VHH binders against Putative methyltransferase YMR310C. Designs and how they scored, part 18

Target 1, 317 residues: Putative methyltransferase YMR310C, of Saccharomyces cerevisiae (q04867)
Amino acid sequence: MSSTRKFKKVEKPLSQTRHYSLCIPTTLVSDCRNLSQITHKVYQVAKFASLFNVSEVVILEDNSQVDATKKKISTAKLILALLQYFVTPPYLRNTVFNEKFRPYLTAASKLPRLSTLPFTRYQKQDHGRYREGLTIKMQKPTLARKKIGKVFKQTKYINIGKSKALALQSQLVPINARVTIDTITRKIVSPQEAYGDFTGLDSQYGYYTRIASSFTDLFMKGPLKEGYTQSVYVPLTTRDTSIPELSSLPTAETNPHILLVFSTWDTLARAFKLDQDQFVDCQGPQEFFDAQLPCPVSNSDVADAIPMTLTTLSTVF
Below, E stands for the ipSAE of ESMFold2; O stands for the ipSAE of OpenDDE; V2 stands for 0.75 times the mean of E and O plus 0.25 times the DockQ between their complexes.

## First folded at step 7 (VHH; framework vhh_sonelokimab_d1)

Design n1 (from m2 with V62D E64V G102K; at its last look DockQ between E and O 0.06; V2 from the best seeds 0.00; counts 0 for: pae E 5.2 > 2, placed apart)
Fold by OpenDDE, look of step 7:
Structure n1 (fold): chain B 317 residues (1-317), chain A 122 residues (1-122)
Amino acid sequence: as target 1 above (317 residues)
Amino acid sequence: DVQLVESGGGLVQPGGSLRLSCAASGFTFSNYAVGWFRQAPGKEREFIGAISGSGKSIYYADSVKGRFTISRDNSKNTLYLQMNSLRPEDTAVYYCAAQRFKSLKPSGYDYWGQGTLVTVSS
């Protein structure tokens, strides 16, 4: 009589009703001299983003830094790749990142895993029941190569870092998708179901990452259908912006998604200018923000500013 | 179903005042920026002003700045437009609209009301 111990799903109350998106500029790494320094700085951002359950990290591209030099990879793409790397399980990294990125990820591979990530925290507790995976194409047996078979856009096979792919029992999913899997039931589950304490918009990555090149990109392409409920500017340079202070922000009643933009004014102005034709009678970037919060650090280091800013916001809301 | 319903339009004399309301339903009102547009006969729809979801960011077209005031009550899912010092050139159908984030062009708005007519005439 095998006593199937019904693991009582401890429904931990969704503690955080607030979602944060961080916008960081490419100037984040402007003072870095080499790839290692860049990697470490981005790692700090990743660390704090994960620690504070940030839902999204947006990289604001500064077109002024587009050095005509044929760099193999843009600064924005490099930052994005690194951010993604740190929230990718080690056993999936070789599958997720193609060979062209490998030279840029060497320093990152030497850094400690983010212990705050749900899949990192629970790996030991659930005996590997829940695992992050990447959906992969059905490996056609070698012999039947002849038929130009219909490129299946869906698959039941998932790379879970084992020699053999896990086959889903009754589900087809898109290829090249990140999923959380119950390895016992062979079903895709939500991160919330798997880990219980995940608050990041059902993000399987800890946080979503994207590049924004303009104000339109920044404000309109977020992960939420309803967009950002509030936007807060954190100035990295001293300027009179006419943006109201954060102390005046009302407590959002329902599931606010707050966008925090860390940037110099010049960077914002450039991004705004790209969309200038879309705006009539707009005075400038300041009109896109609900409030501003002074940079909490004197050196205007975004990596240092992020945890302090998020801490401050946690006390205000 | 998403609905925006304007009210408060009518006939007013030059120099007069009028208050428009827009009642929203079918979506989380507080998560959307909302704004006012108007369209005069034979003219393109023009931006009047908008207010962010939180109500902290408000901006106006130059043509109405100082005369019109936009406000919102999220508890009532209602957008307001207070119009003072009205002029004949303010005669138009007034529309409320909702969007995910700030846009000054009609194309950036996701939802529209049916409009309410405002006529400014002696």
Scores: ipSAE 0.027, ipTM 0.351, lowest interface PAE 5.2, mean pLDDT 83
Fold by ESMFold2, look of step 7:
Structure n1 (fold): chain B 317 residues (1-317), chain A 122 residues (1-122)
Amino acid sequence: as target 1 above (317 residues)
Amino acid sequence: DVQLVESGGGLVQPGGSLRLSCAASGFTFSNYAVGWFRQAPGKEREFIGAISGSGKSIYYADSVKGRFTISRDNSKNTLYLQMNSLRPEDTAVYYCAAQRFKSLKPSGYDYWGQGTLVTVSS
C-alpha cells in the first residue's frame, strides 16, 4: 500500500570559491521607529545574506544609542531572533520560536518567504527528499525499565512539519535538536550532503548568527575553526582610517573566508574601548583590518551596502 | 627559505615560569605580524596572542591575559613568549606563526614553526 521512493539521490556540486561573514552593527535599526520597520530592515539583511550564501552574520552591539521602540528585548537579541526566524523553514517556525517571541515576530510572519533557503533551492529537483526537522519526544514510549528511562531523554522521532512524525531508521538522538533528514533513508544527514554549497557553514542550515558584545568577541570568539583569512572594513560613512584599500582577494585555491565589517568608525572605536586592557600600545581598531573598501554610497544604509558590496566582490574581484 | 624555529619548551611545575623563543629567518621580520598558538592533546589549535610588525600593538587571549607576555626583538628577528604562573591546563605544543600582513588577527597566518612542547605537571 505505501509507495517506495522512486528517485535517485542527486549529488550537488560543491563549487563555492569564497566564504563571507558579515558584521552588522545594532545601529542599522537606529532610524527605525517601530518593530515593523526593524523587521523590514532585518528582512533585507536576511534576504541578501541568504541569496549570496553568506556563512555567518555577526551582530556588533553598540549600546550608545537610545532605543526608540521601548521594547523589553535588547536590540541585538531582536535582530538575532529575526535573522534566525527568516532562515528557519516556515513549517518549523511555530515550534522553534516559543510564545515569548510572538509579539516581536508578527511583522516577520507576514513577509515573503525566502526562495533562496537551502530547503527551497533543490526541493523540486529532489522531489522533497530532504527536509529540516526538530527532534521530539517518543510518540509511544515503552514501559520497560531500561527503555522508559532511556527514551525520555533521547528519541528517534522528528517533527518535519507533516501530520505524522518521521521515525529514524536506527538512530537515537537528543530531544529538541534541529536536524537535516533524508526522508527516503530516514537518516540524519549533514546540510552539505542534502543541499550542497547553499548551507552557510558546513554544520549549519543557512547562515550562522551570533552577537559580538565587544571588539574581541567580533574577531576572536567566533564559531569558525580556522578563523578569517582576511578582514575587510566596509565604511558606512567616509572617514580617513589609514587602512589600505582592497586591491585583490585571495585566490580560489586557498578557499578564503573573508570577514566584512559594515560599520561606522565610532561604533568600532566604542567596541574597542570595552576591552582595551587586552591591548598594549595599540593605536586603534585599524590594526585589525587587512583592507578596506570605498564607502559604497556616502552615509549608506547597511541593508543597501550589503548587496552592493557582495555584488562588487563577486563580479569585480 | 622561510623558517620559524621555537625553543625553550620543557617540563615545569605548576606556578612556574618558562620563556619561549621563536627565531625567524628568510624574510623581513619587521614587516610581519607574528603570534603564538598552542594545541593541547585532543583539542583544536588555540590562538594565544599576536604582536604587530612594529611591536607597538599586542593582543592576548583571555585564557592567558596577565600571565603571558609577548614581545619581539626585530634586530634579532626573534619573537618571545614569557609564561608565568603556569597551570596544568597550559600543557600544549606551542607554535609561533607569521602572516604577510602587519595587522593583528587570530587567523590568516602563512608561516608556521614546528612547535615546542610545554608540560606543566607535578
Scores: ipSAE 0.116, ipTM 0.572, lowest interface PAE 5.2, mean pLDDT 81
ESMFold2 (binder alone), look of step 7: mean pLDDT 87; pTM 0.876

Design n2 (from m2 with F27R V62D E64V; at its last look DockQ between E and O 0.01; V2 from the best seeds 0.00; counts 0 for: pae O 15.9 > 2, placed apart)
Fold by OpenDDE, look of step 7:
Structure n2 (fold): chain B 317 residues (1-317), chain A 122 residues (1-122)
Amino acid sequence: as target 1 above (317 residues)
Amino acid sequence: DVQLVESGGGLVQPGGSLRLSCAASGRTFSNYAVGWFRQAPGKEREFIGAISGSGKSIYYADSVKGRFTISRDNSKNTLYLQMNSLRPEDTAVYYCAAQRFGSLKPSGYDYWGQGTLVTVSS
């Protein structure tokens, strides 16, 4: 009598129909003295982003920062790599991150795994049925070396952290893609199907990460084709802005996607200036924001501000 | 470890100019971003400007922009601060600092000089 353990679909309460994107500046780590400190700060951001089911973390590049050496990774790229690292399954990390990143990930490797990630939560419960994978290039059978031609952009092979790649049944997918796979059916499935959790907008990683170098990058290159439903400025410096205080969140009939921008005004001003020629009719960065929320912490620490802000938005609005 | 030694401080009249130098010890000066800070009596240490290891990236505080110029000579392991149009409010101890990470905050700098006093007075 094979006890088909009915995986109780933990119905996430329908209530979290809001998607959040967090924009954090590179100044997040401006007070850090070493890689370890940087890693820990970014880990805090990752932790809260995953905890609150944030869909996207945008790194706003601050051009005021001076890179010390030509050979060093930019601060933005470092933050991005670390954020990605924390949402990458351990068994895929060596595949996802090339050797050039290894020196930057040493401190990160010593930190606890994010337990809030869907694939971490269910790893023990589903006996490995659902697994995160990375699609890999089809190994040409040794014999057919001759025809140079068609760079296969698609593959059926997935690295799932085993010695042998898993071959998909009746599916081809792009190479170097993160996927959730049903190892029994050998099919790609949605994170929702696999884990019952909402993992963000088409994100299999817990959150999507990107770098924005300008206002255009920040507001126009989001994951949603329609853009952000609302943008909220969370000031890290005290400045009088013409941005109205957030009094209510719009009851959007559709799943709102709210962009929260944690930044100093100066950082925003610099980012705006880079695209100034594109915004001839705009008076300043303030015009890109629908509302502002005061920073909930006195020290303007973004890592501390994020959970408080998200909590406030979830309870008040 | 990088040792930094400032020089060139002194008394100057308002409107005058002064050039500070910071000599760095060691063979790896070009691997560090270096910057200038100042601290007036009873005030917090203030960022003046910084320059990348290669010298390609330079950033100035608004308070000194247009008046101060930062440069470096890696062959001499030396950082410079040219100060023009000096004002009484520029009176401070000026510090050279080095870091591996491009921070604008004093806490991000790992190596500091002893400082050199600049007094702007009539």
Scores: ipSAE 0.000, ipTM 0.228, lowest interface PAE 15.9, mean pLDDT 83
Fold by ESMFold2, look of step 7:
Structure n2 (fold): chain B 317 residues (1-317), chain A 122 residues (1-122)
Amino acid sequence: as target 1 above (317 residues)
Amino acid sequence: DVQLVESGGGLVQPGGSLRLSCAASGRTFSNYAVGWFRQAPGKEREFIGAISGSGKSIYYADSVKGRFTISRDNSKNTLYLQMNSLRPEDTAVYYCAAQRFGSLKPSGYDYWGQGTLVTVSS
């Protein structure tokens, strides 16, 4: 056969036929004594979520724990910012994260880039044709212009981390939106077109992140239009619940999206009790789970449980 | 193997009430979570609420909370949607649907009825 040139590396992640969302509680950092320890813990989550091509990381807020770092930002928002930082290309970080976040991101800026992210994997392969960008105004907003309103909400200009903004050929898009750009055609493209099969949700180049402030927000709302096909409790401590043990996962033909909830039962019970009035006669958190996994090691750390669980799901089930 | 058939749709005035029924069949019906969905013309299908397999836990979407009531009678293999204080925006084809699992969530439904039309006019 004639020689052909491949311009992109293609690798099937372990979870390509099944999509996962991870739910992690804010208590994952309760044993951290400073920002550097928090940052390293969240980095480990980001690293393995990226390695396994996890579609979503949901932060379940639990305000019952005291945070010793004495910071002005809530623990949930700090974890969210760190998770987003680790999947943001370095050249966009100053524009995505304003100056108010800089003190909280100092340790993160010193950690290695995640090598499994699309913009790291394919840089040489596509010769810089595809880039992540942020839609911007050509002029910086002022307070008066911000108050004037919507005349400046749309743009054709994209910050791609180069000296000049890229102008879209024929599109007008909302300002401050994350996009993937074909720099040759000057068009927005899907992350799948640009990077192949190694993306999270269709509109993002890595995992999507969100905060769930309530039990309803965790289970009833999500970014996928088809939602979760199965919900699985991943216990961090040994505790007898009434949830059945996981025996099988949905087949690829059902396009499964599986929610994995890494939590202690007490965190779930607190979250459920806070918005229990949204549910009529509900007996407890167990009614939202289709299955659970065994807790193989008592007092498992979420950051350790994630790769153990994802490896088990990809190799055993 | 579960079969679902909705009934009770029709025309009703704004502010009125209507009760939908969903007749279900199957050897394991009581272990299935059941949801109600609706689809207005030209719009995507909307999840409006669900009841767990045990019948003990119920969730309602914000758009219908306080106006709609979901119930089931496992002895009669029948599910009900009581709709009160109806509004023109409630006009849609209403579907009942079941999961193979009993968990309370808005997705993962494998079995669907054919739908029943509810029209709220004037």
Scores: ipSAE 0.306, ipTM 0.682, lowest interface PAE 3.6, mean pLDDT 78
ESMFold2 (binder alone), look of step 7: mean pLDDT 83; pTM 0.846

Design n3 (from m2 with V62D E64V G102K K105R; at its last look DockQ between E and O 0.04; V2 from the best seeds 0.00; counts 0 for: pae O 7.8 > 2, placed apart)
Fold by OpenDDE, look of step 7:
Structure n3 (fold): chain B 317 residues (1-317), chain A 122 residues (1-122)
Amino acid sequence: as target 1 above (317 residues)
Amino acid sequence: DVQLVESGGGLVQPGGSLRLSCAASGFTFSNYAVGWFRQAPGKEREFIGAISGSGKSIYYADSVKGRFTISRDNSKNTLYLQMNSLRPEDTAVYYCAAQRFKSLRPSGYDYWGQGTLVTVSS
């Protein structure tokens, strides 16, 4: 009579009642002289974003830096790639990142893994039961090349960093999707189910990353259908913005999603100008913010400001 | 034409309750966050609270927290404000507003009602 000890999944109360999105400008790396410095600075952002369970990192592109130099990759794309790299399991990195990005990721590969990520924390505890994977196209057997077959948009095969793809038992999922897998049941599971921790948005491992080129991009293209409930400006330059102080923010009762925008005013103004024709009777970027919080660091370094700002917010809310 | 029409205002005694309604027309109500504002004589328009299009996110001003409740019925295109434990300082014209872009500031709202007067007086 094999007493199957039902491991009571201790439902740890979903402690995070608040979601944060960080908006960082491309000027984050303007003082960097080489790829290594850029990589380290972005790593710091990634580290703190992960530590504070940030759901989203938005890269605000500054159009003033139209480097006429035919750079193979834009600064925004580079930052995005690096941010994604740090939240990607090592065994999936070669699959997730195209060869064209490899030269830009060399310095990143030498940096320590983010220990705050769920899949890094629990690997030792669950003996590899739960694993991050990338869904892949069904490898057509070499012989049947002839039939221009219907490009299947769905697959049951998942790259889990092993020589053989894992086949799902009863599920079809979109191709090129990042998923958490129970390797025993061969089912896709939520990160919460797998690791007991909620990191980022329900569907994402770590933080979601995107590039915003305008104000509309920044405020309207977030991952949540409902949008951001609050927006806070953290000025990297001293200016009178007429934005109220954080202390005046109303209390959100249910699932607040707060957007923190770290930027110079000029960067915001440029982003706003791109969409100005869409904003009837809007005077400027200040109208999009509910409050402002002074930059906690004198050097206006975003990487240093992020942890301090998030800590401050944790005390206010 | 987009319309927001508030109703339910009136005279109430201190400690009393009142329920306001806002009927929306001319737009897809469920796609908009909607909220309540009030303006007392000689004062600026004040945010009371708002509710997301889906109804999942609700937030209140500190001044009304615990006393006021916001809800919506998307099938009826109606926003509600339940006001309990009313105080004389709650006397104001109450406005319904709708927005596509979430903002806690009045300037962020696209559509406004004409308002309904609430008077709290003994």
Scores: ipSAE 0.016, ipTM 0.285, lowest interface PAE 7.8, mean pLDDT 83
Fold by ESMFold2, look of step 7:
Structure n3 (fold): chain B 317 residues (1-317), chain A 122 residues (1-122)
Amino acid sequence: as target 1 above (317 residues)
Amino acid sequence: DVQLVESGGGLVQPGGSLRLSCAASGFTFSNYAVGWFRQAPGKEREFIGAISGSGKSIYYADSVKGRFTISRDNSKNTLYLQMNSLRPEDTAVYYCAAQRFKSLRPSGYDYWGQGTLVTVSS
C-alpha cells in the first residue's frame, strides 16, 4: 500500500504482567564523597529502572545520612531531583528544572541519555510520531477558547523541543502541563496509546518517583490508590531475618504491583524503630514483608542489586 | 466459596459504642491479613485499619486511633471492630476485607464483605 503520509502508526504490545516499585534508601549514596559520585550512583538506578520498565522508585529517607556535598538540599530531595531529571526528555530539562536546581544537576547533564525510556524506545519505529511536551502560554487565543469562557490559563501550544511550538488540532489544555502528543494528528494522547506497556505509574516520562519520609509512609501512607499486592525484601547483606524465601509471584490476571525493598536490615530496623508507636504489638520490620530474595553476593550495593534482582524475577519467576 | 459477612451495624447516639463482627469462610483465615474500611455517602472508601494474619501487628488510621480497636479470633474465623466514642462523622457503611498475604497493607484487598451500615445521630 502506498504511503501518502509521512508517518505510519506502530501499535505497541500491551503485555506487561507485573508492575514493580523499587524502594531505595538514601544510604545508597553514603559512600559517595561528592555530587559527581552521587549522580553516577543515582544514574545507575535510573538506568536499570528504565531498562526493566519499573513503575515507581520510592526513596526511603534515613536522616542519619552524612551529606556528601555542601548543598542546602536534603539527600532524599537530591536523589528525587536526579531520578526525575534522568527520565525528562533532554529538550525539556532546562524548562522543567529551573535555575536553582542547576548546581545539583551539573554532573547529570554529562551522562548518556536513557535509550530505554518510552519516548526514546520507539522513536525510530514511529518516525518520531509521539513526543513528550510541555504546554506553554497561548500567543493568539482562538474563537474556541472564547466560547468555553475559560480565562487566559489555557493553550493549544505545546513545547516539543522543536523550533516552533506544536498547535493542537482542537484541544485547549491548562498551561504548564506535561503531555504526550501524537504529532501527526496534533492531539494529546494517553501514554498507553503512545508507548504501550512502557509507561510509568502516574508518570508520562517513565517511572514515578516519591519520597517516603518514614517507615509508615513507605508501607501504609503511600499515594498509590490500589497499593502494593506484595512486599519483598531484597537484602544487601546475608542475615537471618525470619522472612520466608520467595517461591512465586502473582500472575497477570491480578495485575500485581510488587514492592521490592533494597536495604540493609539495619536501615529498616532504624526506620521501624522511629515509627514503632504507629503499630500495636508489632515485633519488627519482618512483619511487613511477604517474602525475601537470597542475597546474591556479600555486601551488595543497591545499584548492583537492582539489575540482578530484576533479571532473576523476569527469568526465574 | 470465599465469604466475608459483617454484622453489628445500626443506629447509635454520639459518644456511644458499637462492636462489628466479620465472619470469614472458604479460606484459611489465619493466612490472611484482614482490615476494616468505611464509605460515607458520596465519599471515597477510607481505610480504617488492619491486623496481620497472626494477630501480632495492628495498624490504625489517624482518624480512628485511640477510639477503635481491631482484633481477630483465628479459632472462630472472625474479625472484630470495637468502636468507642462514636461521632457523627463515623457514619458510613463499614466493610471488612481480606488480602492474600499476612503482611499489613492499606490497599490491595482481594475479598470484601457486603458492608454493614453504622449511623451515628440523635
Scores: ipSAE 0.285, ipTM 0.689, lowest interface PAE 4.2, mean pLDDT 80
ESMFold2 (binder alone), look of step 7: mean pLDDT 86; pTM 0.877

Design n4 (from m2 with F27R V62D E64V G102K K105Y; at its last look DockQ between E and O 0.01; V2 from the best seeds 0.00; counts 0 for: pae O 15.8 > 2, placed apart)
Fold by ESMFold2, look of step 7:
Parts: sequence; C-alpha cells; structure tokens
Structure n4 (fold): chain B 317 residues (1-317), chain A 122 residues (1-122)
Amino acid sequence: as target 1 above (317 residues)
Amino acid sequence: DVQLVESGGGLVQPGGSLRLSCAASGRTFSNYAVGWFRQAPGKEREFIGAISGSGKSIYYADSVKGRFTISRDNSKNTLYLQMNSLRPEDTAVYYCAAQRFKSLYPSGYDYWGQGTLVTVSS
C-alpha cells in the first residue's frame, strides 16, 4: 500500500473545491422487494449526494436482473424520478411531478426533506427573499404564440409556491424551466448569488440527474461542455484490474470535474458490450478509467459506498 | 508539457488517400491519449477521433468511421491519421491534440499542434 500520508486541512463537505459526478447502476435496487425499499435506498443516495454537494448523479442501466417489483416504469426511470423528487422543493413537487408519477412517490413523500439544500438552510435569515421556482405558461395565452414545434414559448410568470405566481420585472423566459429568483427585485439570479457555497452545476441547484445506457452515453453525454477531467472506478467487490490506484486529484484552481463510477465489473462489462462496436481494438472497460479506489468492504452496497468514498476524498486528498 | 507538430497535408483528388503525421516531443508520449480534430473554413472545430496512450483503444466519429484510421508509434513519438476515400467535405485544417490523461475523452485536450491543411478538390 502507499506510504504514511499527511492530512490536509479539509474543506467542509459542503464546500466546492472539486466537482463530482456519481455514476450508480440500476442494480443498486436489485435486492429490493418493494417500492418502499427502493425509495429508502434512493433516498440514502440523494441525502449524501446533497450533503457533499455533488453536481451530477448518472444512472447506468443494467437490465440483467429480474425486476421482482412488477412495475410499469423502468427501474432507471423510477430511480431518476425519485432522485429528482428528493431535491425538488416541497412546494414545487405537485407541479413538477404529474399524476402518472404519484403512485411511485408515495413512500418518498413521507421521508424527511433534505434540509441541506441551499434554499432551505437560509430561509429564516432571508425571510424568503430567494426562492426556487418553475416557469409556467401564461394564463389564457394568445394564439399568436402557437407555432409549429412550439407551444407556450415564453413567459414572465414563475411558480414560487405562493398563492400568486411571481411576475418577472422585465424578462421573458422559456416555460417549464427551473429557476432561482430574487423575490424582492423579481429577477432570475444564479444559485451562487442566492445561496453561496451550495451551488452544484452552474445552471441549477442540487445535483443534475440523467440515465446512461452505454459507455458512450455515460462518458460522452452530460451537462459538462468540457467533459470529465478524471474518471475513477469505485469497485463494490475486490477484483484485480489493470486500473492504477488513485494517488492524487486535480487542484481546485483548475475547477476539475471528477466522475466516480460505483459498480461491479460485470455491470461495466455489460454496459460496454452495448457500445463495443464504437471502439476499435479496445481491451475493455478499464480503458475508460484513469484511476480506481480500493474496495474497503467486500460486496459494498452502492448507497453505503457513496458517503464512505466522498468522506475519503474530502479528508485524505 | 508536450509539443506537437503536424505534417503531411496537401492537395488531393476526391477518392484519394493522404497520411498525416503528428510528431510529439517533451514528456513521454505514451502518457497521453491523443486525437485528431479538423476545422473547415467558417465552421467549428470537429473532433474526429482519438487513441489511448497504449494505442489499444480507438474511437472514431461517425463522419469518418470506416474511412480514417488512427494509429500511433510510441517508439517514434508519432501519431498518424490515414485518410482514405477522401471527399470534398473533408477539406479542413487538421490538428492533433493531447490530453493530460490516458483515457478516451472527447474533451480536456490541453496541448495542440499548429495544424496542417488538407484540400480535397477535383
């Protein structure tokens, strides 16, 4: 193993020195027997991703397991909806999640809200000055706004969870968009301006979520124009690979974005197979990783591995 | 640091072939994933493919897959682009670039060559 290390004075878990994306497999819930168990597992992921101010959670599809829950929605879409639900302010949930999702959210509605979210922590001090909102269609819009491929194109009205929608001072914005608003000036503001060091991705509060069906989808798609600066494999079981052990992370001055992939090797191999013909002479999934972390506990649950890994990265590196 | 110099550009007829080279100097060449980009006049720079530090993993953009071949010779610190079945649409300045990591990402390229012009014209 490596030599004795000197501990740095560590940034608080909520402080951003580096941006992280978590990749979690749909097999996260393969041992769950019902919606309640699935919901609690995903809640743990959402809780710690929020606590550590993670920028993105990517769901890697693995359709190898029999779905014992007998549901109409795919496992990936269920996990996605739950992750989004837990970082949606309670006052926006009925607007963001329509009636078709209500059966899947019953257990989630009973769990504590994540008080670490930026807008919640400062509510009493701010007297509600900054709020998250959803842009909504104009009431009784004119037919002149109806165009091919466009319906209710723009609006000045924002649902902020009050009895009346807030009208923007002078802006028109696309409908159905999540925004942060200064309720005094009636202007859209950045999450950084409103909440300080709880900002994840530049364009939204909390983690962004997406589904990846392949290695190309995982590594090539995402909210980052510059892509990931480093990819790190976080194994759930001990397996000998050719991936080097993580020795360092990029410094905060470079604004790095690190992809952490929590998975068994078999899940990665199946995902790689779906996109294998995109690569010539590729030796396997290992060519997509710059480093790996040790597996501290055999058969680690992804939901447990996340806080252990993030704590290690924030305190040791 | 890595210094990159492209060569081998020129005028070629449609359907013809051309081989570009990218000579690297400085740090150990095998430490880098390296790629080829191109920029046609008035267009954004386009990623066309990349090869891992070991040379064993290669990715091609759909626009060139099956026509272009990327290879590297780490003993000579050289990256190659073999272009076959050239079309007028392949006319561009071609750049080689290196990442600071070995993995196949389409972004994160920190080191760039000066470019070499390829013109495909009848």
Scores: ipSAE 0.012, ipTM 0.424, lowest interface PAE 8.9, mean pLDDT 77
Fold by OpenDDE, look of step 7:
Structure n4 (fold): chain B 317 residues (1-317), chain A 122 residues (1-122)
Amino acid sequence: as target 1 above (317 residues)
Amino acid sequence: DVQLVESGGGLVQPGGSLRLSCAASGRTFSNYAVGWFRQAPGKEREFIGAISGSGKSIYYADSVKGRFTISRDNSKNTLYLQMNSLRPEDTAVYYCAAQRFKSLYPSGYDYWGQGTLVTVSS
């Protein structure tokens, strides 16, 4: 009588009702001397973001960055690529990442997979029924080359890491989209349906990643149409900001989306200045924050600060 | 490879002015963003400012904003730092740096000069 240990559905930590977005600055890797160090630091961020079911990681680009020659990847793009890499299934990585990025991903390829990701957790349990895929262009039948055929913006074909693309049964989807697929029914399904875990704002990928170059980018271009319900500043430098302490935050609305911004004040100030003309009667970046939470680590290491901050917030909310 | 050589450092009184120059070797100076850093004794290297290859984009640290001016002459392969209203806290070794990679931090710069000492003292 083989006691099939029913893996107790890890009770959704109460924190699942809260969506967090993390804003991290490019200064995250300022102390790094090489690509390997950068990779490891970003990996830590990815790890904790995934562990705490962060919905979004925003990279705040410091506009003080002087126009580098066209040949090298920016720090922000590098961080972005690495973050994306860690939440991309191995069998899709070659498809998702262009050859241009390959030299930057070598160290990343040697790091362990994030075990907290839904598609990593359940791959063994469902016998491969549910897979992450990338939608791909329909292979034009060889013969009909002639007609400048309507560039189909939609496809039924999905790369699922097999030699043959999976064809959806009755659904067309946009090209180059990440999707969760039921390989048996040949339908796109939600991550929740597939894995039982709700990862953030319907994020199929662990977390959504983007680069913000200004305050407008940071606060207005998030994944939610409604925007962030609360914003919390986590200072990486000591400064009087006049931002209220976290204790003053009003009781969280149902299903709050909280933006946590880890940054030096100078970085924020620069980001604010870039689009200051768009902000009528605003005195500074402090007006965009509902509260301030002191950095929990003395060294102001963002990677170390993230788990501590999230833990603290979980106790408050 | 770009070689950078700083010059113009020295002793100056508080409130005084000094102009630093950084001469770059090579034909590709205009392809590099270049910047100034300083390092005081016992302190970390601090970003002062940077200027893009074309000279169109310039950024300053808050600590020097309004007092320091960065410029470049690509025809002379030279970077300049005009320092006005100097303060004792501006005492440091000043470094010229060049980068192809967008970074505000020293780790992102590919080439460094040897530095020139600026001392602000009464």
Scores: ipSAE 0.000, ipTM 0.220, lowest interface PAE 15.8, mean pLDDT 82
ESMFold2 (binder alone), look of step 7: mean pLDDT 83; pTM 0.840

